VHH binders against WD repeat-containing protein 86 (WDR86). Designs and how they scored, part 28

Target 1, 376 residues: WD repeat-containing protein 86 (WDR86), of Homo sapiens (Human) (q86ti4)
Amino acid sequence: MGGGGSALRVCADHRGGINWLSLSPDGQRLLTGSEDGTARLWSTADGQCCALLQGHESYVTFCQLEDEAAFTCSADCTIRRWDVLTGQCLQVYRGHTSIVNRILVANNQLFSSSYDRTARVWSVDKGQMSREFRGHRNCVLTLAYSAPWDLPSTPCAEEAAAGGLLVTGSTDGTAKVWQVASGCCHQTLRGHTGAVLCLVLDTPGHTAFTGSTDATIRAWDILSGEQLRVFREHRGSVICLELVNRLVYSGSADRTVKCWLADTGECVRTFTAHRRNVSALKYHAGTLFTGSGDACARAFDAQSGELRRVFRGHTFIINCIQVHGQVLYTASHDGALRLWDVRGLRGAPRPPPPMRSLSRLFSNKVGCAAAPLQPA
Key: E = the ipSAE of ESMFold2; O = the ipSAE of OpenDDE; V2 = 0.75 times the mean of E and O plus 0.25 times the DockQ between their complexes.

## First folded at step 14 (VHH; framework vhh_surovatamig_d1)

Design k1 (from x1 with F109W; at its last look DockQ between E and O 0.27; V2 from the best seeds 0.00; counts 0 for: pae E 2.4 > 2)
Fold by ESMFold2, look of step 14:
Order: sequence, then C-alpha cells, then structure tokens
Structure k1 (fold): chain B 376 residues (1-376), chain A 122 residues (1-122)
Amino acid sequence: as target 1 above (376 residues)
Amino acid sequence: EVQLVESGGGLVQPGGSLRLSCAASGFTFSDYWMSWVRQAPGKGLEWVATISQDGSETDYVDSVKGRFTISRDNAKKSLYLQMNSLRAEDTAVYYCAREPEYYFGWDNWDKRGQGTLVTVSS
C-alpha cells in the first residue's frame, strides 16, 4: 500500500534532513538530529514533539537517547548532553577539531569518533575528556565498546580489558582495538581494502563484525586481532549491519540485504526489492524492516524473504528507522519523521512441525550430541 | 573543495522545456553516481533522477518519467537534466548532487551545488 498519506503521522517540524533517529531504552521517547542544527524529542505515546534542542552551530550528525538524557554530536565539532524533561543543554563536550560523526554512551562513559582522525572518551557527568585514541591515518567513522565485565578472564585478556575495549573503524581501511584505561592501541585489524563503514560486536563482545566499501564483511577476534571470517557475496559497499541471535544482517549499496550465519559465514538469504542503496535496517519480531535511497521503507518476512509491505511517502533517502511496539518510525533527508502502523506485519508464529508418524518409528535412540559444522 | 555549479533555470510556461547543467570540480567526476534533487517552496527535498558513473543506468521519480532525461559528459565533467512538458508542480530549486562516499545521510546533501531555480507559471 503506502500511497500518499498512509502514515499514521507525518512530523515535518525540522527545516533540514534528519540524519539520525534514536529510541530511548524504555521506549517512551524518540530523538531526531537534523541538518537544521537542532534535535527534537518526541513522545512515542502520541507522536508529538516534546522539546526542541537548540544550540549546535552546524548539522547534528548523530544522536543517542537515554532515559534521562539526550546526546547529540555535530559538524560544529562538539557533543552536547540535554535534559530529556526540560530540553535544556546540560553539558558541551569540546576538544574535537572536525566533524563528530558518531557517539556511544556506555558504562557512564561517552565515546566519540571524528573526522579529526581520533576517537575520545569523556566523563558523562563531569564533561572532561578522559582519553584520546590517536593512530588512525584518516577519519574515524564508527565505534563500539566492550565492557570490562564482558571480556574473557585470562592473564593477557584481563590486562588488556582493564577499563574495557573500544573498537573503531576508519576510512584508512582498518579497525583498531583500544584499551580504554591506557589509551593504547591493542590491535589493528587489517584486511579491508576500503573504508570501514559499520561495526558491531557480538553479545559477549569478543568478536567484531566490520562492513566496508570493499563489499565485504569481516569477523575479528578483538583480543588477538585474528581475522576469523570474510563474507564476500555483496557486490557493493556494506552500509549497515545488525547482529540478531547468531545471525548477521547487512544492507548494501548493491540494493540488497543479506542474512548470514555469524558462526560459519554462510549467506542464508538475500532480500531484494530496493531500487537504490539499503541505508537502514532493523530486525523486529520476525520482520526485517529496511530503509532505502529510493525513499521507501519495506517490511520483509525474515524467514521466507517475502516482501510484505512498501511504505511510500518520503521523497528522499531514509537515513534511519526504528520499531517500537506496533509502530515503524522512519527518518529521512526530506526532513520528515513518519510513523507507520505495522500491526499484522510481524511474522506469523512458527507452525508446529508436520506430523510424520512413519518417520517417528525410525528415530534414533541416542541422546543428541551437538557437533559444530566445519568452520570457515 | 568539492564544487558543483548548477545553471539553466528560469521562468517557463506550462508545457515548455528547460535544460539544466551542472559543472563539477574538486573531485574525480567519473568515479561517482550523480543525482538531481529538487525542493519546491515550503516542501522537503525530493529526489528527481540518478545516473551511474558511465551513464549506463538511470532512474527517475515516477512523476517525471517520460518527461525528464538525465545525462552526463565525463570529459566535460558535467551533469545535465533535460526537462520537457513542464508542469506547475515542477517549480523548485534544482540541485545536482554527488553520490556519498560513506553513505551518511548528511553526506549526500553536503555534496551539492547552490541550486538553480525553475519556475513554471503562465
């Protein structure tokens, strides 16, 4: 469906493209960051704008929303923390000398990556920079954090893990693993022949997955620096990644999303329908949602790959999507936030296995021992 | 340092034609997909057309299919939009835009010209 006006709500308050959309952990609020130099807070209950976050002097490039605070970063070289209830700016984090592209709030620490070729960690509460991570030869585009309590307890790993590990991805074609407590580079992850655009860690925080303009995804042991797997079936830049219970989903400039087994590297499904780059993806309850440069969002059944719905209304690239409850949120460079009703689009409950009474007569009499499939 | 300069806009009556041009400098033009994007007064940005590096692939928003033709000349580092059978709803500022290197939302818009105004009015 998706014809003009099919969205539950169209929020056109921003005077420039929306670069990012963040959902609070409690699901009560959304944050949008815009090229108009502002961010806005929205209620998920009614879709109304609750606050205008004004103070940045250039594009808001990225944002992260927590339950009590909002965080924005900008091409004005700063990061800002905002009170969610009042909309007042509580802190300005200064020190970067170029575009701040990404931020991450974790473990009462604020991490940032910048076109100034550095990443930094800041005390959230005090606003002070704690460490600078210098060594990349070009822009630092993306980052992820592995907390100290999630890392393995070995003599070497414990020393490396003090204060946690930051993983950064760069236009220099490398990812780097940093010891947060010391600021030292623990590993440089070499193999990509293009910019590292996206990066996720597995649940324990031991394996990094990187996506690149070289059309590959690579898996790495972050402590040893070992390249574990290369995922090569994409035919264009890997723009976005999501890790969902041993599955990796990747969105690409080749107009597809692919689903991979994280442990083996096998591509188990390809989702097609997009006329341009797949710029955003989100897995939710058996449904794969995508946003594309063709200005459409889409919902696929994740198991079968079947296209269930096309969400039409945006006029330019969808930069970010979120799903909460029965609502899909799309944020576009056309300056609009759109809310879509997705009731009934979730995948059907898995059916029970077919009854094959004759097959049950020939079943094995032994307890199952799980043997892993051959690696690589 | 990336510079895109649009030209060829103006006032035209409904049913008329215009040809927009975009002169590119500060990057290797032939390495990038190029697009036209427009903004009507009081409206959001709308993608209009896209062309591949060698011109072998093109695509258009449905409202302009059959009326507009995107083309490029890599030797002249120029992008073009031939606009025929113009309608009042085509009134907008038209921008040429380079494909983003890193696929961040702001990057595509930040790599654009100043725009050229097309007004379709009787």
Scores: ipSAE 0.518, ipTM 0.809, lowest interface PAE 2.4, mean pLDDT 85
Fold by OpenDDE, look of step 14:
Structure k1 (fold): chain B 376 residues (1-376), chain A 122 residues (1-122)
Amino acid sequence: as target 1 above (376 residues)
Amino acid sequence: EVQLVESGGGLVQPGGSLRLSCAASGFTFSDYWMSWVRQAPGKGLEWVATISQDGSETDYVDSVKGRFTISRDNAKKSLYLQMNSLRAEDTAVYYCAREPEYYFGWDNWDKRGQGTLVTVSS
């Protein structure tokens, strides 16, 4: 029974549950968004709060930390950009008419999804909405973006791809693919019989994987709109997805994580030990980390599926997890950010497969018996 | 329509006790986990306690452990919170909340009532 690792640090400065955690690209800072209507910037070096981001009029639903700026979205129907050094609000993005659920920053563009049934794209610098994506019949929950250079250069794709493709998932049971440049719906991905809760794109962004309340994962060609595969082994809602190389990891309300071959749809592993739903996943260096509604984080050996460690200390659901270096970060609806030491969880490097000595193949010297030239 | 109606809030002295009640209607009460959540003045929403469908499992936030007891009566479609040894820090609006079948980020409760105010003051 692997000893529950004690937290390195407990950061309990929020006055409400933490809804999301974002790690800076350099791994030096963390951003938390909370039910208390604030976000906080933290140093990963010592776990100290560097800045309080105050300004939203309602709870923060999601956040993203970039190198130069922090972004938060809120139930107050706004998105805010913040200075990461001073904590000052730099920009307020107004236009949504309901809860902003998710945001994504890519290519100096800000994408947002909302309960107002729209997705939007904004100029980061100008603060102006550049496009509205209207067509979903219900709340837009999740989004992913494929950059133009990741899209295959097909003539039809070139015009469509000038601004990239936005993929959205909705409670209406569909995912939609949008041309960012035109704002037009390129494809409607139909097949789920429940809400699309999570979405990930492969690299280079040709295939979308959607998780749904119908307990299935579906793979889609985002250009053609064709459903490629259905993953059917979960017995509850698929809540979170992570794509690692050619493997899809899925967390579910059925209290399991499953690992799938992306290409075949075969389930290769099931991770069990959760007492409630799996709410968060993070793969890091051969270890799969999970967050759960049972207030525990777990570390699994990704290859064997073995539980390596349970991280106990939170008192409510872990909503988000991040890993950087040798530290696991967990954010919980109990209002705490916890830091955990994950040293020693790295599975022993599997000895390189024995180099099959290629030496044996060459010895078939077919002795070309030179037929004796009969003397003329 | 799903309805949750809280009652039992009021003014109480430190060390006192209150029992909160929640009447549920418009759904199969016994099929859902239920929770109490609270919001103190100037603070965000805080989880307090949760109970499983049949009441066999309960969880509490640390600050109320040993003092608060969550219970339910499925026949009466009612949720209760017995609060003992009340402290000033327990002052909040208390909400009865239904837990969805799955947790989705910040949306941990799909329905909650109007709330009942509990004030702990000398």
Scores: ipSAE 0.320, ipTM 0.721, lowest interface PAE 1.9, mean pLDDT 88
ESMFold2 (binder alone), look of step 14: mean pLDDT 83; pTM 0.837

Design k2 (from x1 with K111H; at its last look DockQ between E and O 0.79; V2 from the best seeds 0.00; counts 0 for: pae O 2.4 > 2)
Fold by OpenDDE, look of step 14:
Structure k2 (fold): chain B 376 residues (1-376), chain A 122 residues (1-122)
Amino acid sequence: as target 1 above (376 residues)
Amino acid sequence: EVQLVESGGGLVQPGGSLRLSCAASGFTFSDYWMSWVRQAPGKGLEWVATISQDGSETDYVDSVKGRFTISRDNAKKSLYLQMNSLRAEDTAVYYCAREPEYYFGWDNFDHRGQGTLVTVSS
């Protein structure tokens, strides 16, 4: 009975469920967004609340913490930028006409998805909407951005990708690739028979992986729009995805996490032990961390698939997890942020596979016996 | 419109029993997993029990295992929670909740009732 390690700290200052957790790039701060209409900034050093971000008129759906600013989006149809030191609202981004579901900050741009069936891009500093991406027939749920420099330098791609590509997933069963500069739909990725709930891009951002309620993951070439692969082994909705090198990790409503080879679509490992849906994933240093509807987080050895630890203490679904250093952060709909010590979970670095001495291949000196030139 | 209406709450002595009911309307009840959740005074929301569409699968929070039984009648569009051996710690507002088809953290609870108060007091 592996002793479910007690949380290092319980932060229960929110008055509603926590919907999302974002870690600062430097790992020194956390941002939580809550059903109580607020967001909170936390110090990772001591777990203290540094700031209360008040201003939204409805629940916070998602949040993103950057070095210089915090961003929140809400069911009040707005996005807000906050000063990370003072907690003051710096900017309100208005334009969506329904729930803002997700936001992404990249390349000094703010991207948003909404139930109003649009995605939008905003100037972070000016607060102005620069583009509206209209074309989905239903709610836009997820989004990812590929920067221009990550895109292959094809002449056609250069003009089309001057501002990068935005990929969106929708309840209409499609993903769309948008040219950020023009606002035009570059590709519609068709194939899913259910809502696209999650998506991730590979590095350098040529391939999109989408997860759907149709229980499949699909890989797409975002430039050509071609479906490259279908991953079909899940028996429930694919809720979350993470790409680590050439491995795709997927969490599902079927209570499993699966690891796939991105290139072949082969499932190489299944992680079991969840009693409900897998709601969150995070790979860190050879360990796979999961959050679940069963209110538990888990640590698995990513290579063996072995369950290493169960983190018990939440009383409701864990919506988001983050890992920094030796600490796991879990945010739950029970209104609590919990900090867990994950020291000792690092599997012993497997000794590098013995360098097969490449020495043997060179010895086939095919002695080209120079046939003696018979003297004429 | 999706509606969930809880009933059956009340005052009960420790060791007593209550049966909660939830009447569902506005959706195909049999297509959804259903759950009971509770909120004790001054505490956050706690999951209590869940049941599959056909009732073949059930799960419980550890603190209520062996004491509580979740059941459903799809014909009546009703969810039930039989609560036995009630304890003071079970004092809470109990909510009937539809499990979302999509597990977005904030969508998980868009369809819960107004709740029914259960008070366990000597």
Scores: ipSAE 0.271, ipTM 0.699, lowest interface PAE 2.4, mean pLDDT 89
Fold by ESMFold2, look of step 14:
Structure k2 (fold): chain B 376 residues (1-376), chain A 122 residues (1-122)
Amino acid sequence: as target 1 above (376 residues)
Amino acid sequence: EVQLVESGGGLVQPGGSLRLSCAASGFTFSDYWMSWVRQAPGKGLEWVATISQDGSETDYVDSVKGRFTISRDNAKKSLYLQMNSLRAEDTAVYYCAREPEYYFGWDNFDHRGQGTLVTVSS
């Protein structure tokens, strides 16, 4: 009933902490970015290192893996594109003047956020900056993108959304929505009283969820800029978010994960067991996986909240986790990538999320107790 | 302007004691949890101990529980580690660390000094 399985494999090739871990879309490869200034590619089939990506002149802050290319960003103020098969650097994206904190490759565009107070979009193939998104008063920490085809097709909304929308979160306490085609700021999302650390989009609902050092999560309409909800039960910084089936999961410096109904803001479950901050989370097939500053990963049954396993072996904070198939991957500031067998973990079947439109239509007529009280 | 300066390391025999100090400046020391982190030769970083803002909560890695004591003096902006019953496996460079401001991977360990070397050998 408890946890404690040993790692299937310990990959210790990095000579510094691992800051981020990215899984390829086809699930065949993993990319790690490290404090040692390198990134590494790994096979998911056998856990072997397939390539060393060497060239950054400072630590690698974040990475994203595509099927044929790897992308890394760094405190050396650059972004790099790498050939997955050879490990050769194919492109260097220069222009940022401080730490590049996050990147996102989407719609054949490369987006970046930086401590230089800007976000940027780059032509992937030409290496040139296409737009600079300037207006934040402090570091841009996180970003998300909504493609043009995911936005309303009305004439007025179509004009605003012609190139898609970039959403950025900043230490200045705001998020901003940018029209990618024009570079113009469409909305400034004001309300947080601390840094915006994490951001996820509900694309069909045109809603952004932001987590902050002010211990709140806020939901926003990205088209109008309206604050829709505030989620207030955390007692520390909201470090990570995941949106799954109209449920929001949040990991916090208060040592908990909480699950919330996205449409109402009701907290339906709190997951406790962590001795320090919850630095990473991932929902997979009814199981909630977490990574913590206490150097342990954990698996919870998402429906019941029961702790099913504790993964011990790392010696320092787990910065990032991924789950693919029957394997949990953990990346730590101890410099190791660990692979864990999770085949014995099968939570109870997750109930369907409440149907948002029907729940709102029927809530007052038949009461709403069942929908807000559904287990998550 | 954040600065953390470790001191108090040295060569000791097994079973001996040392007290490490960390002088902090450039931030409001009493607002942050503080930790000791060590790195043995050829190994990765290992968390050792953590203390809350007011000192009311402490936690230790199992291998040092009962032998090491973390403490702080907020008036002096100082963090301490009393290390007793030292063993060869305690040999490492010791760093003090502030709670991360943003909880990002690269921001989770801010070692602005060289650390202080503790060597336990006969």
Scores: ipSAE 0.580, ipTM 0.838, lowest interface PAE 2.0, mean pLDDT 86
ESMFold2 (binder alone), look of step 14: mean pLDDT 83; pTM 0.839

Design k3 (from x1 with Y32H K111Y; at its last look DockQ between E and O 0.77; V2 from the best seeds 0.00; counts 0 for: pae E 5.8 > 2)
Fold by OpenDDE, look of step 14:
Structure k3 (fold): chain B 376 residues (1-376), chain A 122 residues (1-122)
Amino acid sequence: as target 1 above (376 residues)
Amino acid sequence: EVQLVESGGGLVQPGGSLRLSCAASGFTFSDHWMSWVRQAPGKGLEWVATISQDGSETDYVDSVKGRFTISRDNAKKSLYLQMNSLRAEDTAVYYCAREPEYYFGWDNFDYRGQGTLVTVSS
């Protein structure tokens, strides 16, 4: 009976469920967004609430914490930028006409997806919408951004990619690739028979991985629009994805997490133990952390698949998890943020595989027998 | 318009029983998973029970296992929660909640009723 370690701290200051949790780049702060229409900034050092971000007129759907600013989006159709020190609202981004589902800050740009069937990009500083991406037939749920410098320097790609590429997933069953500079749809990724719920990009490979309600993961070349692979072993909606090196981790409504080889599409491991849907994933230092609808977080050995620890204490679905250092952060629809000690979960560093002595490769000195120069 | 209307709450002694009902309207009831959630005074929301579209699958929070039974009548567009062996800790507002057709991570329930109060007190 693995002693479900008690939470280090319970932060229950929200008056509604927590929908999302974002960790600052430096790992020193957390941002939570809640059904209560507020966001809160927390110190990771002591779990104290540093600021209450008040201003949204409806529930906060998603949030992103940057070094200099916090960003929240809401069912009130707006995005807000906040001062991380004072908690003051610095900017309101208006233009969406329905629920803003997700936001992403990259390259000094703010990207947003909405139920209004659009994605948008905003100038962070000016608060002005720079582009609207229109073309999806239904709600835009997820988005990912590939920066220009991450794109292959193909002559055609250079012009098209001057602003990078935005990839969006929609309930219309498609993902779309957009040129940020022009606002034009570069590619429509067709193949899913259900809503695209999650999306991750492999920047070096220019590959998008999409998860869908059709229980499949699909890999796409974002430049050509070609479907590269289909991952078909899940029996429920693919809710969340994480790409770690060449491995794709997927969480599903089928109560499992699967690990896939990104290149082949082979499922190499299945993580079981969840009693409900897997709602969140986070890989950290050889450990896979999961959040579930069963109100539990779990730690698995990522290599063996073995369940190492169950974190019990939440009373509702864990919507988001983050890991920094030796602390797991779980945010739940029960309105609580919980901090957990994850020390000791690090599997013993497997000794580096014995360096196969490269010495044997050099011994095939093919003795070029110098044919004796016959004396003229 | 989607509506969920809970009923059946009240005052009951410890060890007593109550049956909660939820009347659903404005949507195809049989297409949705349905849940009961509760909120005790001063506490956050707690999931209680879930039932599949056809009632073939059910799940419960551990604290109510063996005591509570979730059921549904799709013909009547009704959800039920039979609560037996009630305890003081079961005191809460109970809500009928519809699970969305699509799970978006942050939207666990797209509709919830106004709730019915269950008070377990000696």
Scores: ipSAE 0.280, ipTM 0.666, lowest interface PAE 2.2, mean pLDDT 89
Fold by ESMFold2, look of step 14:
Structure k3 (fold): chain B 376 residues (1-376), chain A 122 residues (1-122)
Amino acid sequence: as target 1 above (376 residues)
Amino acid sequence: EVQLVESGGGLVQPGGSLRLSCAASGFTFSDHWMSWVRQAPGKGLEWVATISQDGSETDYVDSVKGRFTISRDNAKKSLYLQMNSLRAEDTAVYYCAREPEYYFGWDNFDYRGQGTLVTVSS
């Protein structure tokens, strides 16, 4: 049960905890961001460090890797874009006045959230802020983006969808939906009684799922602002979420992962084995991977809930995990990045647990198909 | 201002014992889980032990289980680590840490002190 987890590589070059890791879309590179104030690029083929990204003046809090560029954000209040081939800083995005907690590059735009109570969108190439999203009464912790083509194009939703929608979650206990083109707040999603820590979108269904320190997950229609469901079985903060087709997976400070039917809110499985909080989740090919404060990663069969493997070696909390091909990547506050062979753990993709709802279309409030075609 | 002050480190022979203390101030101590973490020379941080708000739950890294005991005194706003049967690999700077309310990776240590050095050598 624990014996098969020998790492393929241990990458210990960072001189501080690793806060986040990101894989390139093509799977050839990995980016780590660290409390040592640097980021590092790694080759997935041989585990060698390809570049040291120096320039931040405080912790690198989060990162996102694209094929040609790396993006980092920091407690120094800046975001940086880096050339993945040379490691040179190409752009510094200035304007936030406190910790930048999350970033997202999507639709050739850079989105950011900050403890300065704002989210922002920036032109990637120009380095200038395009919009400021102001209205949260406390730190903006997390964000997600819905592109214009993923939203319904009916007349009733057309104005809201024109430039796409940004959804933000905050320590003020709300999520907000913003019109990216105008900067205006479209909806405020009220109901949580604690900080909104995590957020995922089911973009074709325009449903947001939020996890909170109040131990609940809530589902919302991002167009109407309607609270659709409350998921109440966790007994501690909901730290991370993963949306897979019609299933929501949640990791919690209560030391469990739960799997829920997205359309009904029914909890269909609880995964137990963790000795501390569940800080990271990743579903891949029928396997649920977890990272925990007990310094272990784990692999479960997602359908049955069976624990298949424990990955031991880290000495402190696993902050982030990623899976690509037959490799699990784990990043820890112990300063190490570890690569694990997961070939023997591949399960056949399995159907989800029996759904008690007939259709995801039943949960839509828009009178058109759940995934409208983009007009020509 | 939140402060944590560690003490009780020193030089000890293998098989010996030490008791570490951490004095907390600037926050409601009884509302927080508390931990000990350590850092050996040239190594990354290692979690050692954790204790709940009222002391009813404790947990330890496997390498110290049965040898170390975490405890707290909420009236004195103090955290303790009793370290028995010490080994050379226990040599490290030991830090008292308050568990953060949020887990964002980059803030895994909420208000860490300066640490206290424990050296286990013959």
Scores: ipSAE 0.161, ipTM 0.633, lowest interface PAE 5.8, mean pLDDT 84
ESMFold2 (binder alone), look of step 14: mean pLDDT 83; pTM 0.841

